# Ledger of designs, part 13: VHH binders against StAR-related lipid transfer protein 4 (Stard4)

Target 1, 199 residues: StAR-related lipid transfer protein 4 (Stard4), of Mus musculus (Mouse) (q99jv5)
Amino acid sequence: ASISTKLQNTLIQYHSIKEDEWRVAKKVKDVTVWRKPSEEFNGYLYKAQGVMDDVVNNVIDHIRPGPWRLDWDRLMTSLDVLEHFEENCCVMRYTTAGQLLNIISPREFVDFSYTVGYEEGLLSCGVSVEWSETRPEFVRGYNHPCGWFCVPLKDSPSQSLLTGYIQTDLRGMIPQSAVDTAMASTLANFYSDLRKGLR
Short names: E, the ipSAE of ESMFold2; O, the ipSAE of OpenDDE; V2, 0.75 times the mean of E and O plus 0.25 times the DockQ between their complexes.

## First folded at step 7 (VHH; framework vhh_7ocj_1)

Design R1 (from Q01 with Y99W G105S; at its last look DockQ between E and O 0.68; V2 from the best seeds 0.00; counts 0 for: pae O 11.6 > 2)
Fold by OpenDDE, look of step 7:
Structure R1 (fold): chain B 199 residues (1-199), chain A 125 residues (1-125)
Amino acid sequence: as target 1 above (199 residues)
Amino acid sequence: QVQLVESGGGLVQAGGSLRLSCAASGFRFSSYAMGWYRQAPGKQRELVAAITSGGSTRYGDFVKGRFTISRGNAKNTVYLQMNSLSVEDTAVYYCAAGWTIKYSSGTYEVYFDYWGQGTQVTVSS
């Protein structure tokens, strides 16, 4: 079984980026979203962070490919595990709903997914992979190395700090301003929806 | 059940040629990258050649144009044509299947999850 060591290391590097390199993109009550220019594509790397009122394992179980993600994530309209590998690895295909009044049409992603221990918590990371089969009703998007760090709070082990790094190339003909708006909103909504799902 | 079955290995004289085949089953072959690795006694396993589902190829530094990887999707088989073999090429050669990560920069990486049992290649002086 292969381990996505490079993917993990990449995310760890992102997680080590200094605070002053990030700029606030969106700040709401329960989550902050930052961004910086991506080194992977002509777009942004987003950082999102928020506290979850649940233990690390349950938070990650709701995020990683599995039976729960589709139940709470309103942006995700389908999720299929195409291949399952050892050591919490799989290839998944998922679709997303249209956004911004369908200025952004539905997208399809095929991602490698890898979940591994990180410190006292977990890292669930992923990246889009080559997949020959396409569905014409969806635009194929591309996730550059992305992932979610989840660690227990020091003062409250029943709570977790969830930090996400996301670099999504939505592709297609979309105004950049729309992409930027959508990404920030999507990440904020992700936390909101997840919190609801964990109840 | 995923299966990778290598064939074509054996004994060959230096300067000779071999063609390895790997018959794949149990997964969507056309969607996977395929590769060949080798491991000589006392050495680490190293990449010989890889080919993406799209047909892009990568070779180890030692290959120097001597080997060619190709795939036949219709037969779910990947091939390794090895020419100008030398004693240093003696190793167990493993077939592997995995996936490709493509970056916008044009670079790509191949990760392999499935492995064959290996076939012995021995090059005599």
Scores: ipSAE 0.006, ipTM 0.216, lowest interface PAE 11.6, mean pLDDT 90
Fold by ESMFold2, look of step 7:
Structure R1 (fold): chain B 199 residues (1-199), chain A 125 residues (1-125)
Amino acid sequence: as target 1 above (199 residues)
Amino acid sequence: QVQLVESGGGLVQAGGSLRLSCAASGFRFSSYAMGWYRQAPGKQRELVAAITSGGSTRYGDFVKGRFTISRGNAKNTVYLQMNSLSVEDTAVYYCAAGWTIKYSSGTYEVYFDYWGQGTQVTVSS
């Protein structure tokens, strides 16, 4: 099987996890962040959900690798497309800013990215892959299978429901409580920043 | 456009050796996992050998030390040295390219997304 099929199937499995397996980690306005222990590493699988005041295609176009991501995502500091295969998949290298007064120093990730149809909307997902070149100013992190489901709201088709599944191994020696705080806050900020970027 | 072109197949007598090559283009070869699969008529395609970008190798159980996968990153080429061939090695051999997912535990899986057209290896008795 292809990496695209493996990744898509994994995200669909996450989207099927029963609600009673999740614990609320943060609520900010109409955005809820949940978590559960990850099966991939010693950390958490995070789920986030909130409504976007835009149609699916535009929401996902601002999330997937492309020209708009750096304009609104204040955590992401650079994005390079290392390999471009088709309209809907690539390998990208991106970096993140330091967090918690640089207790979490800047990271880099090399991810395979894949966007595909899901019900009446889209799934944009990714996973880190082995990449031989490193840069000393960054800690190489690792994204286990992650992704964003975006579907139109049935009774309000100009709006979309955006649900994300995120499990990032930041690597390095970071207190778990700092990681947990950063992840939940990052996901809430993601929604507020994306909303501003869509205006 | 990813392209994988196998060469070096042909007819060889049992006990002999053969070296397969796969020339790759359209991607940053040194960062991909590469592999060889084979398929005999009426049988399922099976892994012969894989090599990650970091140099870790994996072989099908039937190889039993007879085959060696290697890569020449300067030439964008992956090789399969096949020794001590038997009639049971007769098959079409396919080059493959893909990605390694390395788990935090240190284990890994390789997924092959791109395939060559194959080269025939025929071992006569």
Scores: ipSAE 0.198, ipTM 0.623, lowest interface PAE 5.2, mean pLDDT 89
ESMFold2 (binder alone), look of step 7: mean pLDDT 83; pTM 0.832

Design R2 (from Q01 with I101F G105S; at its last look DockQ between E and O 0.70; V2 from the best seeds 0.00; counts 0 for: pae O 11.3 > 2)
Fold by OpenDDE, look of step 7:
Structure R2 (fold): chain B 199 residues (1-199), chain A 125 residues (1-125)
Amino acid sequence: as target 1 above (199 residues)
Amino acid sequence: QVQLVESGGGLVQAGGSLRLSCAASGFRFSSYAMGWYRQAPGKQRELVAAITSGGSTRYGDFVKGRFTISRGNAKNTVYLQMNSLSVEDTAVYYCAAGYTFKYSSGTYEVYFDYWGQGTQVTVSS
């Protein structure tokens, strides 16, 4: 309960950051990715935003830990829910595929996940937690407070505005430029893949 | 089913020592942070000690080196050795299990989701 509250408040704070504090990192047809220096680690906090052609609940169901995420997210190669809690909380372990011709080797994450109502929509957020069990075939990454806001469009309730805040420490020995490039691309691809998954 | 069962509480004279134990079951103990809280009558629950899955420890300001938290992963048990007890330490002591959020600075916070029923510790003058 404590971690979920703190996490939610943190994400709400991110969501309140003024527009002029963000810098465009990547802009494609259907999604924009911004970034600003993170206050949590020596890296960037990314903001991604795009319109989804589906209702809030279905969008979030595809994002949150569950049976659908692996079906559409090409970056995620495994997903295990390690522990369930009340109020839409869980601990999940997931792995990611290598990126940039495997310059970025596969990563493993262990995240606390929390989904809660936000305005007329939902917030699905998460943060990496300490987990002693490791698998040597993966580098353990770390997600600082991150999450996805999804709210219905005012003029089109069948569509949703999906806004993500992501600040991932991939760790390992990776050139920073590669990390930055990978993050921006990953977020853009996330939207593309999700849109395909929602069809 | 998650269970946290405290033991070792009781009555002790000021200056004395107690060792609390908390037997955990129903979850992967080695992956969880463990902690002890206490609540005295009319006061808020406060952190006594916490230990991460990696063994890092944190103590309340009032502990001042008197208490030591430790964990035995083989027994799925967390311990609280309390020395130099005073009347002010009288409270119900709760075992807790939770998660650690680590900052890049090396600092961390522990959040607890599971709680024991508590064990009474009474320190007499």
Scores: ipSAE 0.006, ipTM 0.217, lowest interface PAE 11.3, mean pLDDT 89
Fold by ESMFold2, look of step 7:
Structure R2 (fold): chain B 199 residues (1-199), chain A 125 residues (1-125)
Amino acid sequence: as target 1 above (199 residues)
Amino acid sequence: QVQLVESGGGLVQAGGSLRLSCAASGFRFSSYAMGWYRQAPGKQRELVAAITSGGSTRYGDFVKGRFTISRGNAKNTVYLQMNSLSVEDTAVYYCAAGYTFKYSSGTYEVYFDYWGQGTQVTVSS
């Protein structure tokens, strides 16, 4: 199996995890964030879900590597496509702002990104790859298999359901409670910021 | 477009040595994991050696210290030095380029999506 196929299958497996395995980490308006211990590292797999007031293709186009991501995502401070293989597949390098008064200093990630059809919608997923160039102003983090499922709402043709699975190893020496707080807040803010960007 | 071109194969007597080279183009060589695989007739393709972009190496169990993978980033070339060859080393040797997925559990997987056409190595008894 290709890297793309294994990544896709892993995300589909996460999407099948039963609701009683999840613990609610945060609720903000109509967005819920759950978590469970990760099988990939000493940390959590986060699930987030909420409704977007836009169609699947536009929602995913604002999430996948592309021209709009930096316009709305206040956490992401830069994005470079390092290798472009196909329209739906690339290696990207992006950076994130410091969080919690720089208790979490700026990070950089180098990820393989893959976008593919899922049911009547799309899955945009990724995973970090090894990349030897580092920069001293950033801590190199690692994204374990992660992704966003976006499918249309059957009772509302102008809306879609966006479900994310995220497990990020921020690396470095950060208090675990700070990591947990930042992850849950970041996912809730992701939804609110994306909604503003889609207006 | 990605191109991987192997060279340095040929006929060698058992106990002898060969050095394989693989010239790479069409991608940023220093950022990729590189590897050597081999396939003997009727057998599955198997890992000989891999080297990450950071220079970490690993080898198939059958290598037993006889082979060394290295890379010359300035020349966009990966090498395989093969010593103490035996008839069992006879195979087509393929250069590969790809990525690692590094898990926090301490394990990682190396995936190679790009392959060369191969170079024949034949070891006579």
Scores: ipSAE 0.006, ipTM 0.299, lowest interface PAE 10.9, mean pLDDT 86
ESMFold2 (binder alone), look of step 7: mean pLDDT 83; pTM 0.833

Design R3 (from Q01 with R58T A97R; at its last look DockQ between E and O 0.52; V2 from the best seeds 0.00; counts 0 for: pae O 12.2 > 2)
Fold by OpenDDE, look of step 7:
Structure R3 (fold): chain B 199 residues (1-199), chain A 125 residues (1-125)
Amino acid sequence: as target 1 above (199 residues)
Amino acid sequence: QVQLVESGGGLVQAGGSLRLSCAASGFRFSSYAMGWYRQAPGKQRELVAAITSGGSTTYGDFVKGRFTISRGNAKNTVYLQMNSLSVEDTAVYYCARGYTIKYSGGTYEVYFDYWGQGTQVTVSS
């Protein structure tokens, strides 16, 4: 309980960061991605934001560990829920496809996941946890505190604002420029894929 | 199914030692953190010691170097060596399975999700 609370508070702090501290990393028609230097590791904290044409609960259900994420997220190649702690808490293991013509080889993540109410919406957040079991075909990545805020639009309750904070250490020997490019693209694609999945 | 079975508890005189064991089954032991809790009558359950899958250890403030947690992955067992026991150490001791969340600053927290039935430790004056 204390861990989930701390994680939630961390994400809330990220969500309170002033606009002038962010720099635009990628702007496409449907989503904007910002970044700032992370305080957690030698990399960037990314902020992504876009409007979703669906209600908060359905959006989050597609994002959080469950039966739908693997169906729409093209980057994710596997998803296993290893353990449930409570209704909204679990440990999940997932793998990602290679990126940038396999300059970035497939990654594996083991994350604690927590979903909780936030304002009139939901926060789904997570952080990588220690897990000694490794598979040689994957490089173990690490997610520092990350999460997705989803709140209904005031003027359109059937739509929601989805804001993500992501700071992933892909690890391995990857040029920083490649990492930066991959992260920005990944987040943009995330929104695109999610929109398709919600149809 | 997850099973945690404690052993090694009993009656011991103050200043004495006990070694608790917890046999784990039903999960990949080497992947999980393990810990020991205790609960004295009328008191809340408190963490005694924890050990991550990587072997990092943490102890309750009351331990003060008297206890040592260790794990034998080959035997799927976690141990608690308790030395210099005092009357206030009297409690039911529980084995627990947990997960470790690591933070960038090198600190970590362990979240526990399963507990054994417990073993009674009684320290007499």
Scores: ipSAE 0.005, ipTM 0.221, lowest interface PAE 12.2, mean pLDDT 90
Fold by ESMFold2, look of step 7:
Structure R3 (fold): chain B 199 residues (1-199), chain A 125 residues (1-125)
Amino acid sequence: as target 1 above (199 residues)
Amino acid sequence: QVQLVESGGGLVQAGGSLRLSCAASGFRFSSYAMGWYRQAPGKQRELVAAITSGGSTTYGDFVKGRFTISRGNAKNTVYLQMNSLSVEDTAVYYCARGYTIKYSGGTYEVYFDYWGQGTQVTVSS
């Protein structure tokens, strides 16, 4: 099978995990973050969910690789599309700012990205790939299969339900408590910053 | 635009050797995994060999140490050295480009996303 097909199927499987397998990690306003142990690495798979006051296409266009992502995502400091295949597939390299007073130094990721239809909405997903070029100012992190499901809200089609599955190995020498704090905060800030960017 | 062009196929006697080449263009060759697949008439396409960007190699069980995959990053070319050929090796051989996904615990998977047109290898008895 292709990388896109396997990635898509993995995210659909995560979207089917029963509610009782998740533990709440953080709640901020109407955004809930859960976690469970990852099957991919020694860390957690995070789930986040919240309602966006915009239609699916615009929400996903602000998340997928594209011109809007750097305008609102304060954690992401650069985004380069390294390879283009089709409108919905690319290899991208992005970097993140230092976190927790630079206890977590800046990271870079090189990901395969794939966006595809899901029910009445979209799934935008990704996974890191091996990439030989490195830069000394960044620690190379690794995203295990991750993605964002966005579907219209049933009785309010001008709104969307946005659900994310995130499992990031930040690599390097980081205290575990810092990892847990960074992941929970990153997901809460993602929703807050995206909402501001959509206004 | 990604291009993969296989060469080096042809007719060879059983017990002989053949070297396949695949010239790659339109992408940063050294950053990708490369591989060779083959397909005989009426059979499924099967992995012959793969090589990661870091140089790790994998072979199909039928290779039995007879084939060697290598890459020349300066020439954007992947090679397949085929020795001790038998009639069962007759097939179209395809060059492929892909990605390596590296898991905790050292396990790798290679996923191919682009394929060449193939080159025919025919081994006579």
Scores: ipSAE 0.006, ipTM 0.383, lowest interface PAE 9.4, mean pLDDT 87
ESMFold2 (binder alone), look of step 7: mean pLDDT 84; pTM 0.842

Design R4 (from Q01 with G54S Y103W; at its last look DockQ between E and O 0.01; V2 from the best seeds 0.00; counts 0 for: pae O 14.2 > 2, placed apart)
Fold by OpenDDE, look of step 7:
Structure R4 (fold): chain B 199 residues (1-199), chain A 125 residues (1-125)
Amino acid sequence: as target 1 above (199 residues)
Amino acid sequence: QVQLVESGGGLVQAGGSLRLSCAASGFRFSSYAMGWYRQAPGKQRELVAAITSSGSTRYGDFVKGRFTISRGNAKNTVYLQMNSLSVEDTAVYYCAAGYTIKWSGGTYEVYFDYWGQGTQVTVSS
């Protein structure tokens, strides 16, 4: 309970960051990615935003831990729910594919996940937690407080605005350029893949 | 809110010295790389000096040992001691904040996302 509350509040704070504090990292037709230095680790906090042609509930259902994420997200190679707590709370373990010709080897994450109402929409957020079980074939990454805000568009309730805040420590010895490229591309691809999955 | 406030600029004669300061707030200062850039009229912004969170330093080629960047974590301040100034050093000097990552080979890459408003440094002949 304490984790979920803190996590939610942290994400809300991120969501209140002024526009001028962000720098554009990547801009494509359908999504914009910003970044700013993270206060949580020696890396960036990323902001991603794009309009989704679907209702909030369906968008979040495709993002949160569940049966749909693996169907569309090409980066995620496995997803296991390790523990359920209260409604919309769980610990999940997932793995990611290698990136940039495997300069970034596959990663494993163990995250606390929490989904809650936010305004007229939903917030799905998460943070990595300690987990004793390790798999040597994966590098354990760490997600500092991350989340996705999804709210309906005012003028089009069948569409929703999806805003993500991501600050992932991939760990390992990775060139900065590779990290930057990977993060920006990952977020852009996330939206692209999600859009395809919602069709 | 991230803030970088430069101070210490001004007019100095050639051969003189200045010490620039940049007070940082709005982020965990100790985790970030800090740097100084400068931009002269009609020229592109260029790196003067950078210091990583661990204290490793990098200087522009034109510095040639004349400048020293340092940081005071207790005060969340980065400094630029400039000695043996020349007319060519006349520029607006900007403080920058970003993060550093260590990669294979033990070298660092520094990326700056936040900038101060700049402080004018004028060196007269």
Scores: ipSAE 0.000, ipTM 0.207, lowest interface PAE 14.2, mean pLDDT 89
Fold by ESMFold2, look of step 7:
Structure R4 (fold): chain B 199 residues (1-199), chain A 125 residues (1-125)
Amino acid sequence: as target 1 above (199 residues)
Amino acid sequence: QVQLVESGGGLVQAGGSLRLSCAASGFRFSSYAMGWYRQAPGKQRELVAAITSSGSTRYGDFVKGRFTISRGNAKNTVYLQMNSLSVEDTAVYYCAAGYTIKWSGGTYEVYFDYWGQGTQVTVSS
């Protein structure tokens, strides 16, 4: 099978992980973040969930690679589409700001990105690929299979339920406590920043 | 538009050597994994060799040290040096380009999305 098919199937498998396998990592307002040990690397698979006051297509259009992502996502400092295969898939390179007073220095990622239908909504997912060009001002991180499921909220046709699965290997020498803090906080901030961007 | 054009196939005596080339265009060659596959009549297509963008290599079990994959990034070309050929190596050889992804804690998989038309290699006894 293609990269896109294997990636989609992996995210659907994560979305079927039973509730008792997850542990709550953070709650902020109506956003909950859980985690469990990753099967891909020595780190965690994070799950996040919260309600968005917008329809699926607009929510996902602000998450997938595109013109609006940098307008609202304060962690993401640049985004380049390196290869465009078709409307729903590409290879992109993006960078993130330093975090925790630069305990986590700026990172760059080169990811395959794929967006596809899921139930009455959409799944936008990605995974890092090997890319030979590096830049000295960034540490090259690696995203293991990650993605965002967005479906209409039952009984509220103007709202969507947004569920994310994130497995980022930040690489480098970072204290584990800093990694744990950054990942949970990043996911909570993602929701608050996206909500502001949709207003 | 991606193009992969194989060359260097032909007829060779058993025990002989051939060097296959694959000229690539339409993408940043140095950032892609490249590979060679083969398919004999009535058999499934099988991996001969792969080389990642960072230079790591993998070979099919049947290669037994006889073949070497390499890449010339300045010429956007991937090569397959084939030595000690036997009649069992007779097949169409295909060049492929794709991505290297780590799915299993440090072991990598290569996913090939682009394929050439192939070049015939025939080994006579």
Scores: ipSAE 0.438, ipTM 0.738, lowest interface PAE 2.5, mean pLDDT 89
ESMFold2 (binder alone), look of step 7: mean pLDDT 83; pTM 0.837

Design R5 (from Q01 with R58T A97R I101F Y103W G105S; at its last look DockQ between E and O 0.76; V2 from the best seeds 0.00; counts 0 for: pae E 6.7 > 2)
Fold by ESMFold2, look of step 7:
Structure R5 (fold): chain B 199 residues (1-199), chain A 125 residues (1-125)
Amino acid sequence: as target 1 above (199 residues)
Amino acid sequence: QVQLVESGGGLVQAGGSLRLSCAASGFRFSSYAMGWYRQAPGKQRELVAAITSGGSTTYGDFVKGRFTISRGNAKNTVYLQMNSLSVEDTAVYYCARGYTFKWSSGTYEVYFDYWGQGTQVTVSS
């Protein structure tokens, strides 16, 4: 569909942004998180990068909508597939835990998800859809175009380079410093939790 | 299973009006965007109107204020009021279900995943 192509092209554009446009937000172990102002909303586009000790297909299978995601991702508290369109394309609803002692209360998202080939690897990307039904336990957030690129390391084919682009409007009344801290920490924790899940 | 059933088509004189209805079932209607497309003989389908789950509307440029899309969430029904019809409006009109996405400065993109069988609208001169 036209939206799948536009989403894919947007993520490829983010993946081409020059290094000097990014500012480091957090660096832990071998994971680096950067950010730059978003063009989609009043907030930041985050980039994260790190090496995974697994092959592309298994890494992406643990990230895309599927049975593994809730096993390792401690931030994600539920995931429901609302509609399958194709094998690589769905609409899902998921929720996240409260953060910073519930200064950021639990959120829910309803996202279109699309997974496609990229170079010798995969791109799993998504964007929120307008969805009027809400639940009182959650604040409805909105993910602007986001995604994960995963390609083999050329000098070490049993490893993969995982690069993510995330721009989430958490909505609600949250201090900006709390948003910035939560986003950078969430991305760093994503990598550490995923590595444990792949073991 | 998703089902979209259009009704209200027929023969009408130029300058006349028709109201199309689309009864929806098999999904939570209030959560989806809805729309109308049309296809004239030998032409590709073109968007007539779309309405978001929250009620915001958009129209194809050719509508020129003559058509109005609306939805009744309690009745699982989307409507198209068509006024000031001309021969160029002769087509099969399809109800569609989908999703809207915001992109850069509030620009909307629409993805439609289900269509009905359509209802014929014929405008005679």
Scores: ipSAE 0.177, ipTM 0.601, lowest interface PAE 5.0, mean pLDDT 88
Fold by OpenDDE, look of step 7:
Structure R5 (fold): chain B 199 residues (1-199), chain A 125 residues (1-125)
Amino acid sequence: as target 1 above (199 residues)
Amino acid sequence: QVQLVESGGGLVQAGGSLRLSCAASGFRFSSYAMGWYRQAPGKQRELVAAITSGGSTTYGDFVKGRFTISRGNAKNTVYLQMNSLSVEDTAVYYCARGYTFKWSSGTYEVYFDYWGQGTQVTVSS
């Protein structure tokens, strides 16, 4: 409970960051990605935002740990829920595909996940837990507090505003420029893939 | 099925020592944090010691160097070596499994989700 609260509060703080603190990292047709230096690690906190043509619950159901994420997210190659807790909490293990022609080799994450109501919408957030198990085929990544806010559009309740905050330490020996490029691209693709998945 | 079975409890005189063991099964032991809690009659359950999957340890304020938590991953067992026991240490001691969170402040927090049935430790004067 305390962990969930801390995580939620952290994301709310990120969501309260003033606009002028963000710098555009990538702008595509229907999504903008910003970034600012992270206070959690030597990297960036990314902000992504885009409108989804679906209701909040369905959007979040596709994002949160569940049976649908693997269907649309091309980056995610496996997803296992290791433990379920009460009130929409779980620990999950998932893997990601290599990126940039495998300059970034496949990664594995073990994350605590928490979904909770936020305003008239939902917040699905997560953070990596310490996990000593290693597999040679994956590099262990680490997610600092991350999350997705999804709220209905004021003038169009059938649509939702999806805002993500991502702080992923990919670890390994990767040029920072490659990491930056990959993160921006990944977030943009996330929206694109999700939109396709929601159809 | 997750199982935690404590052993090693019993009656000991003040100043004595006990070594508690917790045999774990039903999960990948090496990946989890482990801990010991205790609950004395009429008191709240309190953390005695915790050890992360990486081997970092933390102790309750009352421990004051008297207890040592350790883990044997090969045996899926967590231990609590208790020395210099006092009457105030009388309690039921519970083994627990947990997940370790590391915060930016450098602090660790463990969320415990499973507990054993406990083992009674009684320290006589």
Scores: ipSAE 0.746, ipTM 0.869, lowest interface PAE 0.6, mean pLDDT 94
ESMFold2 (binder alone), look of step 7: mean pLDDT 83; pTM 0.829
ESMFold2, look of step 8: ipSAE 0.054; ipTM 0.511
ESMFold2 (binder alone), look of step 8: mean pLDDT 83; pTM 0.834
OpenDDE, look of step 8: ipSAE 0.685; ipTM 0.845

